# VH-VL binders against Stromal cell-derived factor 2-like protein (SDF2), part 10

Target 1, 181 residues: Stromal cell-derived factor 2-like protein (SDF2), of Arabidopsis thaliana (Mouse-ear cress) (q93ze8)
Amino acid sequence: VEITYGSAIKLMHEKTKFRLHSHDVPYGSGSGQQSVTGFPGVVDSNSYWIVKPVPGTTEKQGDAVKSGATIRLQHMKTRKWLHSHLHASPISGNLEVSCFGDDTNSDTGDHWKLIIEGSGKTWKQDQRVRLQHIDTSGYLHSHDKKYQRIAGGQQEVCGIREKKADNIWLAAEGVYLPLNE

## First folded at step 18 (VH-VL; from x5 with heavy chain T100N)

Design z1
Fold by ESMFold2, look of step 19:
Structure z1 (fold): chain C 181 residues (1-181), chain A 119 residues (1-119), chain B 112 residues (1-112)
Amino acid sequence: as target 1 above (181 residues)
Amino acid sequence: EVQLVESGGDLVQPGRSLRLSCAASGFTFSNYWMSWVRQAPGKGLEWVANIKQEGSEKYYPDSVKGRFTISRDNAKNSLYLQMNSLRVEDTALYYCARENELDYGMDVWGQGTLVTVSS
Amino acid sequence: DVLMTQSPLSLPVTPGEPASISCRSSQSIVHSEGYTYLEWYLQKPGQSPQLLIYRVSHRFSGVPDRFSGSGSGTDFTLKISRVEAEDVGVYYCMQGTHWPYTFGQGTKVEIK
């Protein structure tokens, strides 16, 4: 199944199976922006991300997402954009990944390059991909480092400039908009 | 403006019951674990209970286990502490506190409500 | 239960001078995954406690950089590099690693 602009998808971290998650819990460190974590459960309304083009491009809802495209990911419930910057992540001190902005406020800190592993030309469900942040060059990354002071902990999500196995993600569950035409 | 406001503290006799309330505002209450912490007059802090976001998990120290019940109503942004079989040593200022899932600890506290247990 | 022991219990200070508070746990408070959930709270006169330091050494948002935490295992320290009048109050260490959460007995910091 093709991932198209407008699709609402969950992004699963390949190694740990945790899904990219956010909700209205600001970081108490770094930027103070809305936190982004890996969530252990499959049933989670806060793990949906809407695939959007960057402003000023010709891509439309229903168009396939090409390898190498710059995209934005909007958190479905809070309408904030997946974002990164030079602040330190809470556990590992890597690049902080947050949610920032709203429907009318987006900046280049919301821009991610889609990198498809292998020879695929367009983004498909269950395909191994990386998301590289444009401004920092950090790959969207997670690891088995959890927030564990309270039981049932979520995983840290951060940016790492080095290409590693732990920055591979799969488009998993979602509402996949049909490919145009 | 994140705020927690406790109420329901009173003077009661040993063996009686009392219910404390905590009203939350300025944040998404259902996203946070909540705690009660007490401070006896002239003494230090003692953690008393906490409760998970959906209310499915609750924890207590031995000093209150079996007598106190923490609960929450997410639709009302409210946290509760039902205190049964009260003892003189339960006399304290009771604080409502927010626990952060990102390991920051108890990052927001209320002003406290005074419970006095005396015959 | 993990016993948290603070010293000193009373700490008179002169504004502009450093202050140091020790906290010792009766057992290791290193979590099985390697982190130590040792926190410091300040209760200013007539106020509720406020979080200063989490995970031993990290300042919570808005906490001035004159506050620093350190330590490992069972021995922990809070330092104030230059005490200001607004820093007076009772400082509590707390461990959140083991159930139940337990606080130290408090260190009262006062202006001489």
Scores: ipSAE 0.731, ipTM 0.888, lowest interface PAE 1.2, mean pLDDT 93
Fold by OpenDDE, fold request of step 21:
Structure z1 (fold): chain C 181 residues (1-181), chain A 119 residues (1-119), chain B 112 residues (1-112)
Amino acid sequence: as target 1 above (181 residues)
Amino acid sequence: EVQLVESGGDLVQPGRSLRLSCAASGFTFSNYWMSWVRQAPGKGLEWVANIKQEGSEKYYPDSVKGRFTISRDNAKNSLYLQMNSLRVEDTALYYCARENELDYGMDVWGQGTLVTVSS
Amino acid sequence: DVLMTQSPLSLPVTPGEPASISCRSSQSIVHSEGYTYLEWYLQKPGQSPQLLIYRVSHRFSGVPDRFSGSGSGTDFTLKISRVEAEDVGVYYCMQGTHWPYTFGQGTKVEIK
C-alpha cells in the first residue's frame, strides 16, 4: 500500500515495536514543547501522524511520497508538527524531538527528509525508512531507555546524527489515502 | 496559564469528615497523575496520595490509608480528597500538585487549602 | 518507608558564597529499571513548593545553572554555586522511587 500525502499513519520503531507517540504533556527541560515518546500499545489514538508537504512545494494530498523528499508529520490530535532542535533530550542527552506549532504555525524545524532503505522509490507500508531532520541532521531515533517513574515505560524518542539500526521506522497502522492518478 | 486552585479547607472537630477539591486549568488535566501533599504549621512536606490519569491506580502512605480517598473527575478538571475520621495531626495546609509523567516529578503546585482539626 | 535525612537543617549563607545541602536515604532509591528518582524542591517564604531538580542532577525549566544536583545510591547533594537573596527558603529532597513518596526534613537557607 502506498503512503500518500494526507495519509494518517503510525510509525513503528523497528527494533522495539513501539509507536511514535505524542500528547499534550510538555517537556520540563529543553524547549518546553509538547513531548514525543515511544508508546508500547498498538491501539492508541495519540500515535497517528498525518504526512504533509512542505509549504511552497508542488506536492499535494494523494501524491506519492518519494524517497529523498522533505516532509512534515502532523500529530493528528494536537495538530502540532514533529519537530527537532539542538536542545538536549531528557534521558539520553541527545537531540530533543518535540511537537511544535499548529495548522498555521510551522518552521524549518518541522522538516524531515524521508530516506527509504533499499531500492524503493516511493514510501510504502511496512517499508524500512529513516527520517532525517533537515536543520540538525539528526535521525529520528529511539531506544530502550524509558520514562519509568510513572509513565508505564514509554521510550525516549530523540535525534542522533549517527546512522544506526535504532533509526529505522516502519509505517504500520493507518488510514492511507488513494494515490492520485 | 497553568493553574491549580485548592478549596474546601475548614475547621472541624476530630472524627469528622471533610472533602477537598482542586480545580485545574490551563492544561490537559486528564494527561497527568495528580498528588496531594500536606504541610503541618511550621513543619515539612508530607506526601498524602496520588492518582493515575484514569483513576485506575491510587496510592497512600500508612498515615492516611483507610481514612483518606483520592479521586478525580476529568470532565470537570477536578481532583478531590475525601478525608474521614480526621485527627488533630491531620491539621495542615493541603496542596494539590501535577505530577509530570516524563520523570520530572511534581512540576505544578496550587496555593494550598488549610485544614484545621481541633476539639 | 524510605527515610530521607537532610543536613544541615539550617544553613545561613553570605550572598555570593556557595551552599551545599546533603540528603541521605535509608535504603537505595535506584529504581529496578536503573534510574534514580531523587528530586529537590524549594519553598520560598510564603509560597508553594517548586521543583528544582529531578532525577538527581537535572535542572527543571527556568532553574538557574547555579543550582546543581549530584549523588548516587543513598547519598545526594544539592549545591548552589553563588547564593542570591532570591534563593532563601526551605529546600526539600524527595524520593519518588518507592511507595510512599517521602521527603527530607527540609533545610532552611537564609542570608547572614
Scores: ipSAE 0.914, ipTM 0.950, lowest interface PAE 0.5, mean pLDDT 96
Fold by ESMFold2, look of step 18:
Structure z1 (fold): chain C 181 residues (1-181), chain A 119 residues (1-119), chain B 112 residues (1-112)
Amino acid sequence: as target 1 above (181 residues)
Amino acid sequence: EVQLVESGGDLVQPGRSLRLSCAASGFTFSNYWMSWVRQAPGKGLEWVANIKQEGSEKYYPDSVKGRFTISRDNAKNSLYLQMNSLRVEDTALYYCARENELDYGMDVWGQGTLVTVSS
Amino acid sequence: DVLMTQSPLSLPVTPGEPASISCRSSQSIVHSEGYTYLEWYLQKPGQSPQLLIYRVSHRFSGVPDRFSGSGSGTDFTLKISRVEAEDVGVYYCMQGTHWPYTFGQGTKVEIK
């Protein structure tokens, strides 16, 4: 299945099977922005991300997402954008990944380059991809480091400039908008 | 403004019951574990209960287990502590506190409500 | 239950000078996954407690950098590099690794 602009998708971390998650729990460190974590469950309404083009480009809803494209990912329930910056992540001290902005407020900290592993020309479901943050050069990353002072351990999500196996994500469950005719 | 406001503290006789309430505002209450912590007059802090986001898990120290019940109503942004079989040693200022899922600990506290148990 | 023992229990200080508070646990508070959930709270006179330090050494948002935490296993320390008048109050360590959560007895910091 083709990932198009406007699709609402879950992003699964290949190695750990946790889905990219956010909700209204700000970091108590770093930027203080809305936290982004890996969630262990498959059924989670806070794991949906809407694929959006960068403002001022010609891409529109239903268009395929090309390899190498710069995109934004909007958290469906909170309407904030997947974001990164030079603040330290809470567990590992890597690049903090957060949600920031709203429907009308976005900046370059919301821009991610889609990198398709292998020879694919456009983004498809279950394809191995990386998301490289434009401003920091950090790859969207997760690892088996969990928040576990209380039960239900969500996983740290951060940015790392080094390419690693732990930077691989799959578009998994979602509502995929049909490709434009 | 993130805020927790406790209420329901009173003067009661030993053996009686009392229910405390905590009203939450300025944050998404259902995203947080919640705790009660008490402080006897002139003494230190004692944790007395906590409850998971959806209310399915609850924990207590032995000092109150079986007598106190923590509960929550996420639709009303409210936390409760039902205190039965009250004893003089339960006399304390009772704080409501939120626990952060990102391992920061108890990051927001209310001002407390005073419970006095005496004959 | 894990017993948390603070020393000293009373700490008179001169503004501008350093202060140090010890906290010791009756058993290891290292979680099975390797993290230590040792926190420091400050209760200023007439106020509710406030979080200062989490996971031994990390400052919570808005906490001044003159506060630092350290330690491992069973032996932990809070330091204030230059005490200010606003730092007066009772400091509690707390372990969140084992049920039930337990606080130290408190260290009252006050101006000489």
Scores: ipSAE 0.743, ipTM 0.898, lowest interface PAE 1.2, mean pLDDT 93
Fold by ESMFold2, last read:
Parts: sequence; C-alpha cells; structure tokens
Structure z1 (fold): chain C 181 residues (1-181), chain A 119 residues (1-119), chain B 112 residues (1-112)
Amino acid sequence: as target 1 above (181 residues)
Amino acid sequence: EVQLVESGGDLVQPGRSLRLSCAASGFTFSNYWMSWVRQAPGKGLEWVANIKQEGSEKYYPDSVKGRFTISRDNAKNSLYLQMNSLRVEDTALYYCARENELDYGMDVWGQGTLVTVSS
Amino acid sequence: DVLMTQSPLSLPVTPGEPASISCRSSQSIVHSEGYTYLEWYLQKPGQSPQLLIYRVSHRFSGVPDRFSGSGSGTDFTLKISRVEAEDVGVYYCMQGTHWPYTFGQGTKVEIK
C-alpha cells in the first residue's frame, strides 16, 4: 500500500517494534516542547502521524511520497509537527525530537527527508525507511533506553547523525489515503 | 498556569477517617501519575502514595498501606486520598504532586492541606 | 526501605560563595538497568517543594546553571556555585529507584 500525502500512519521502530508516540507531556529538559517517545503497545491513538508536504511545494493530497522527498509529520491528536533541534534528548543526550507548532505554525525544524532503503521509488507500507531531519542532519532514532522510574516503559526517541540500524522505521498501521492517478 | 490545589484537611480524632482532594488544572491530568507526599510539622518529606494515569496501579509505603487509599477521577481532573484509622503520627501537611513519565520526578506540587490528628 | 542521609543539616552561607550538600544512601540506588533516580528538591520558606535536579546531575527546566548535581552508587552531592538570596530554604535529596521513595532529612540553607 502506497503512503500518500494525507495518510495517517503509525511509524514502527524496526528493531524494537515500538511505535512513534506523542501526547501532551512536555519535556522537563531541553526545549520544553511536547515529548516524542516510542510506545510499546499497538493500540494507541497517540501514535498516528499525518503525512504532509512542505508548504509551497506542488504535492497534493493523495500523491505518492517519492524517495528523497522532504515531508512533515503532524501528530494527529495534538496537531503539532514532528520536530528536532540541537537541544539534548533526556536520556542519551542526543538530538532532541519533539512536537512543535500547530495547524497554522510550522517552521523548517519540522522538515524530514524520506530515505527509502533498497530500490523503492515511492514510500509503501512496511517498507524500511529513514527520516533525516533537514536542519540538524539527525536521523529519527530510537533504542532500548527506556523511561522506567515509574514503570512507564516508553522508549527514548532522538536524532543521531550516523546511519545505524536503530534509525529504521516502517509505516505499519494506518488509514492510507488512496493514491491519485 | 499549571496548578494543583489540595483540600479536605481537618482536625480529627485518632481512629477516624478523612478524605483529601486535589484539583488539577492547566495540564492534561490523565497523562500523569500522581502522588501524595506529607510533611509533619517541623519535619521532612515522606512519600505516601502514587497512582498510575488510568488508576490501575497504586503504591504505598508500609507506614500507610492498608489504611490509605489513593484514587482519581480523570473526568473531574481530581486526585483523592482516603485516610482511615488515622493516628497522631499522620499529622502533617499533605501535598499533591505530579509525577512525570519521562523520569523527571515530581515536577509540580500543590500548596498542601493540613491534617491534624489529636484528641 | 532506603535511608537517605544528608550532611550538613544546617548550612549558613554568604551570598556569592559556594555551597555543597552531601546525600548518602544506605544501599545502592542504581536501578537494574543502570539509571540512578536521585533527585534534589528545594523548599523555599513558606512554599511547596520544587524539583531542581533529576537523575543525579540533570537540571530540571528553568533551574539556574549555578546548581549542579553529581555522584554515583551511594554518595551524591548538590553544589551551588554562587549562592543568591533566593536560594535559601530546605534542600532534600530523594531516591526514586526503590519502593518506597525516600527523602533525606533536609539541609536548611540560610544567609548569614
């Protein structure tokens, strides 16, 4: 199934099976922006991300997302954009990944380059991809570092400039908008 | 403005019961574990209970276990502490505190409500 | 239960000078996965406690960089590089690694 602009998808971390998650819990460190974590459960309404083009481009709803495209990911429930910057992530001190902005406020810190592993030309469900942040060059990354002080079990999500196995993500569950002709 | 406001503190006799409330505002209450922490007059802090976001897990130290029950109503943004079989040693200012799932600890505290247990 | 012991219990200071508070645990507070959930709280006169430091050495949002935490295993330290008048109050260490959570006795910092 093709991932099109307008699709609402869960992004699964390949190695750990945790889904990219956010909700209204700001970081108490770094930027203070809304936290982004890996969530262990598959039934979670806070793991949906809407695929959006960068403003001022010609891509429209229902268009396929090409390898190498710059995209935005909007958190469905909070309407904030997947974002990154030079602040340190809470556990590992890597690049912080957060949610920032709203329906009418977005900046270049919300821009991610889609990198499809292998020979694929357009983004498809269950395909191995990386998301590289435009401003920092960090790849969306997660690892087995968990928030466990109060038995939460959510996993740190951060940006890492090196390509590693832990920055591979799959579009898993979702509502996939039909492909335009 | 993020805030927690405790209420229900009173003067009661040993052996009686009392229920404390904590009203939360300015944040998404259902996203956070909540705690009660007490401070006896002129003394330090003692943690006395916490509760998970949906209320399914609750923890207590031995000093209050079996006598105190923490609960929450997410629809009302409210946290509660039911205190039974009160003892003089339970005399304290009782704080409501927010615990952060990202391992920051207790990052927001209320003003406290005073419970005095004496005859 | 883990006993947390602070030293000193009373610390008079002159503004502009450093201050140091020790906190020692009766057993290791390193979690099985390697993290240490040691926190520092400040209770200013007439106020509720406020979080300063989490996981030994990390400043919570809005905490001035004159505050620093360090330590490992059972021995921990909070330092204030240059004390200001607004820093007066009672400082508590707390371990969140083992149930139940336990606080130190408190260190009262006051201006000479």
Scores: ipSAE 0.675, ipTM 0.876, lowest interface PAE 1.5, mean pLDDT 93

## First folded at step 19 (VH-VL; from x4 with heavy chain T100N)

Design a3
Fold by ESMFold2, look of step 19:
Structure a3 (fold): chain C 181 residues (1-181), chain A 119 residues (1-119), chain B 112 residues (1-112)
Amino acid sequence: as target 1 above (181 residues)
Amino acid sequence: EVQLVESGGDLVQPGRSLRLSCAASGFTFSNYWMSWVRQAPGKGLEWVANIKQEGSEKYYPDSVKGRFTISRDNAKNSLYLQMNSLRVEDTALYYCARENDLDYGMDVWGQGTLVTVSS
Amino acid sequence: DVLMTQSPLSLPVTPGEPASISCRSSQSIVHSEGYTYLEWYLQKPGQSPQLLIYRVSNRFSGVPDRFSGSGSGTDFTLKISRVEAEDVGVYYCMQGTHWPYTFGQGTKVEIK
């Protein structure tokens, strides 16, 4: 199944099976922007991300996402964009990944390059991909480091400049818009 | 902009009941655990209850367990503490506080509401 | 319950000089996964408590860098490198590792 612009998808961290998650709880460190974590449960309305083109490009709803494309990911419930910058992440001190902006406010910190592992030319469900942040060069990354003070165990999500097995993600559950002909 | 405002503190006799309220504003209340912390006059802080985001889990120290009940109404952005069988040692300023799920602790506090239990 | 013991309980200081507050727990407050939920709170005169330090040594957003936390296991310290007039108040340590949460008795910091 082809991932198209406009699709609302969950992104699953391949090694840990946690899904990319956000909600309106800002970091108390770093940027103070909305937190992004890995969520252990499959049933979670805060794990949906809408695939969007960058502003000023010609891609339309239903177009396939090509290998190497620069994209944005909008958090469905809060309307903020997956974002990164040079602030330190809370647990590991890597590049902080946050949500920032709204439907009408987006900047280059929201831009991610889609890198498809292997020879695929367009993004498909369950395909191994990386998301490399344009401004910092950090790959979207997660690891078995958890927030545990109040049980629930959400996982840290951050950016790492080195390619590692822990920056592989899969498009999992979602509402996949039909491919344009 | 983020604000917690307690109310309902009063002068009551031992054995009576009292309900405290905490009004939240400036943040998404339903995303946070909430706590009550008390401070007897001239004394230190004592944690007395907390409650999970959807209200399914509640925790208390032994000093108040069975007498105090924490509750919340997410539609009204409100936190409550029902205090039954009040004792003189429950006399305190009662704060509500916000707890986050990112391990920062109690990151926002209200101004407190005074409960005096005296015969 | 975990008993948190602070020393000193009263700490008169001269502005510009350092201050140091000790906090000891009656048992380890290291969580089973290795993190230690030791927090420091400041209650300024007539105000509500405010969070200063979380997980032993991390400053909460907006806390000046003259505040630092350290320690491990059962022994913890808050330091103020140069005390300012606005730092007056009662400092509490708190453990959040074990139910119930417990605070130290407080350390009153005041200008001589």
Scores: ipSAE 0.662, ipTM 0.873, lowest interface PAE 1.5, mean pLDDT 93
Fold by ESMFold2, fold request of step 21:
Structure a3 (fold): chain C 181 residues (1-181), chain A 119 residues (1-119), chain B 112 residues (1-112)
Amino acid sequence: as target 1 above (181 residues)
Amino acid sequence: EVQLVESGGDLVQPGRSLRLSCAASGFTFSNYWMSWVRQAPGKGLEWVANIKQEGSEKYYPDSVKGRFTISRDNAKNSLYLQMNSLRVEDTALYYCARENDLDYGMDVWGQGTLVTVSS
Amino acid sequence: DVLMTQSPLSLPVTPGEPASISCRSSQSIVHSEGYTYLEWYLQKPGQSPQLLIYRVSNRFSGVPDRFSGSGSGTDFTLKISRVEAEDVGVYYCMQGTHWPYTFGQGTKVEIK
């Protein structure tokens, strides 16, 4: 199905099947902003992200998301925006990915370019995509590096400027708003 | 402001019971594992218990296992330690601490509540 | 239980000079997934402990860069490159790899 602005989706890391996750637990390093991790389970209310256009553009709720579009991803439960910057990620020391802002506060650190792998023109469920951060050029990335001190083992999510297999994501579960005609 | 405040410390006789409380504020309590750590007067630190976010997993060292029970009430942002069959060697300042699940360890501590076990 | 042994137990220092604290574990504290959950805590006089170092060598937020941790396996070190007056207190290592968590005995750092 078509991913539209306003859809609430889970983003699954292709190689590990972990879903992009966040909750109100700040990093104890780097920026101190809300943490973003990969979560191993399919049932997780903290893995929903709302697809939003950047402010001041013509895209409306229900419009398809074109290949190459710049978008924002809002964490559904905390209302903060998927964000990145030059701070180091906790495990690998790559670009930190966090959540920042709120419904009324967003900046350019929340802007991600949607890159559809292959020939697709618009973003669809289960399609292989990358998300490249506008300000840092880092691709949203995850890997088999886990937070393991406490049982359950969420994965580190970070930004990496190199295209790698580990920066491929799929829109998996979600509430997909119908496409506007 | 992130804060942990312990209470319920008292002077009690050996063999008696005591219940400690820890009130949390300034953060989402239900997102964190919580610990109790004690410090005997003039001595070092000893970890005493911890409890998972939803309360389903609890861990204790052998020194207190079977006598102490950790619990939490997420609706009240509160952590508890039920201490039964108290011994003189349980005399200590008892801290509650927040365990960060991003591998930072015990990143926030309370100021402690004093338990004295003496005949 | 994993025994954590600190040396020295008392460390008088002159401000501006380095300090070094050793922590040794009775067995490997490398987790089965490869990380080592060794932490350092500082308890300043009259205060509760505060986290300084996590996973052997990483400074927690707000910790000055004069603090550094190192080590592997069973042998770990905390260094303070130039001791300042606010650094006085008792330093504890702790392993969080194996149940139960265990602390070292503490190293009291004080101005001489």
Scores: ipSAE 0.583, ipTM 0.860, lowest interface PAE 2.1, mean pLDDT 93
Fold by ESMFold2, fold request of step 21:
Structure a3 (fold): chain C 181 residues (1-181), chain A 119 residues (1-119), chain B 112 residues (1-112)
Amino acid sequence: as target 1 above (181 residues)
Amino acid sequence: EVQLVESGGDLVQPGRSLRLSCAASGFTFSNYWMSWVRQAPGKGLEWVANIKQEGSEKYYPDSVKGRFTISRDNAKNSLYLQMNSLRVEDTALYYCARENDLDYGMDVWGQGTLVTVSS
Amino acid sequence: DVLMTQSPLSLPVTPGEPASISCRSSQSIVHSEGYTYLEWYLQKPGQSPQLLIYRVSNRFSGVPDRFSGSGSGTDFTLKISRVEAEDVGVYYCMQGTHWPYTFGQGTKVEIK
């Protein structure tokens, strides 16, 4: 199944099976922007991300997402954009990944390059991909470092400039918009 | 503006009951664990309860376990503390506090409500 | 319960000079995942407590860089590199690793 612009998908971290998650809880460090974490459960309404093109490009709803494309990911429930910058992440001190903006406010910190592992030319479900942040060059990353002070079990999500196994993600569950002919 | 406002503190006799409330505003209440912390006059802080986001888990120290019950109503953005079998040593200023799920600790506190237990 | 012991309990300081507060736990407060949930709170006169430091050494948002935390195992320290007038109040350490949460007795910091 093709991942098209407009699809609402969960992004699963390959190594840990945690899904990319956000909700209205700001970081108490770094930017103070909305937190992004890895969530252990499959059933979670806060793990849906809508695939959007960068404004001013020719891509439209229903188009396939090409390898190397620059995209945005909008958190479905809060309408904020997956974002990164030079602030330090709370546990590891890597690049902070957050949610920022709204339906009408987006900046270049919301831009991610889709990198398909292997020979694929367009993004498909369950395909191994990386997301490289345009402004910082950090890959979207997660690892077995958890928030555990209260029995939560969510993982840290951050950006790391080195290409590592822990920055591989799969488009898992979702509502996939039909591919344009 | 993020706010927590406690109410329901009163002068009561030993053995009686009292219910405290905490009204939350300026943040998504249902995303946070909530705590009660008390401070006896001229003394330090003592944690007395907390409750999970959906209310399914609650924790207490032995000093209040079995007498105090924490609860919440997420539709009303409200936290409660039911205090039964009150003792003189329960006399304190009672704060509600917000706990995050990102390991920062108790990051927002109310101004407190005074409970006095006296014959 | 984990007993948290602060020293000193009263700390008069001269403005512009450093201050140091010790906190000791009766047992290890290192969580099984390796992090230590030791926090520092400041209660200014007539105010509610406010979070300063989380996980031993990390400043909470908006906390000035003159505050620093350190320590490991059972021994922890809060330092103020240059005390200012607004730093007056009672400082509490707290462990959040083990149920129940427990606070130190408090250290009252006053300007001489």
Scores: ipSAE 0.622, ipTM 0.871, lowest interface PAE 1.9, mean pLDDT 93
Fold by OpenDDE, fold request of step 21:
Structure a3 (fold): chain C 181 residues (1-181), chain A 119 residues (1-119), chain B 112 residues (1-112)
Amino acid sequence: as target 1 above (181 residues)
Amino acid sequence: EVQLVESGGDLVQPGRSLRLSCAASGFTFSNYWMSWVRQAPGKGLEWVANIKQEGSEKYYPDSVKGRFTISRDNAKNSLYLQMNSLRVEDTALYYCARENDLDYGMDVWGQGTLVTVSS
Amino acid sequence: DVLMTQSPLSLPVTPGEPASISCRSSQSIVHSEGYTYLEWYLQKPGQSPQLLIYRVSNRFSGVPDRFSGSGSGTDFTLKISRVEAEDVGVYYCMQGTHWPYTFGQGTKVEIK
């Protein structure tokens, strides 16, 4: 199945099988913005992300997402954008990944380069990909480090500049819009 | 503005019951664990109870277990503490506090409500 | 229950000078997953407690960098590099690793 702009998807971390997750809980360090974590449950409304183009580009809803394209991911429920910057992440001290802005407020910190592993040219479900943050060059990253005080074992999501196996994500569950002909 | 406001504190005799309330505003209440912490006059802090987001987990110290019950109504953005069989040593200012589940701790506190248990 | 013992209980300080508070737990407060949930709270006169430090050594948002936490296992320390008048109050350590949560006795920091 093709992943098109406008599609709502869950991103699954390949190694841990956790889904990229966010809800209205701010970091108490770094940017103070809405937190982003890995969630173990398959059924979770807070793990949907809408694939959006960068403003001013020619891409539109229903278009295929090409390898190498710069995209934005908007959290479906809170309408904030997947974001990163130079603040330190809470557990590992890597690059903080957060949710920023809203429908009318976005900046270059919301820009991610889609990199498809292998020979694929357009983004598809269950395809191995990396998301590289444009401003920091950090890859969307996760690992087995978890929030354990009272968070039920949610794992840290952060950015890291090194290309590793822990940078691989797959579009798993989702509502995919039809491909434009 | 993020805010917690406690109420229900009163003067009561030993053996009586009292119910405290905490009203939350300025944040998504249902996303957080909530805690009660008390402070006897001129004394230190003592944790009293906490409750998970959906109320599926509750924890108490032995000092109040079996007598106090923590509960919440997420639709009303409210936290409660039912206190039964009150003792003189339960006299304290009772704080409600928000617990951030990103391993930070109790990051928001109310102003407290005073409970006095006296013969 | 984990007993948290602070020292000293009273700490007179001169503005501009450093301060140090010790907190000791009766048993290890290292979580099974390797993290230590030791927190420091400050209660200023006439105010509610406020979070200063989480997970031993991390400053909460808005906390000045003159505050620092350190330690491991059962021994922990809060340091103020240069005390200011606004730092007056009672400091509490708390362990959040084991049920029930337990606080230290508190350390009253006053200006000399």
Scores: ipSAE 0.910, ipTM 0.950, lowest interface PAE 0.5, mean pLDDT 96

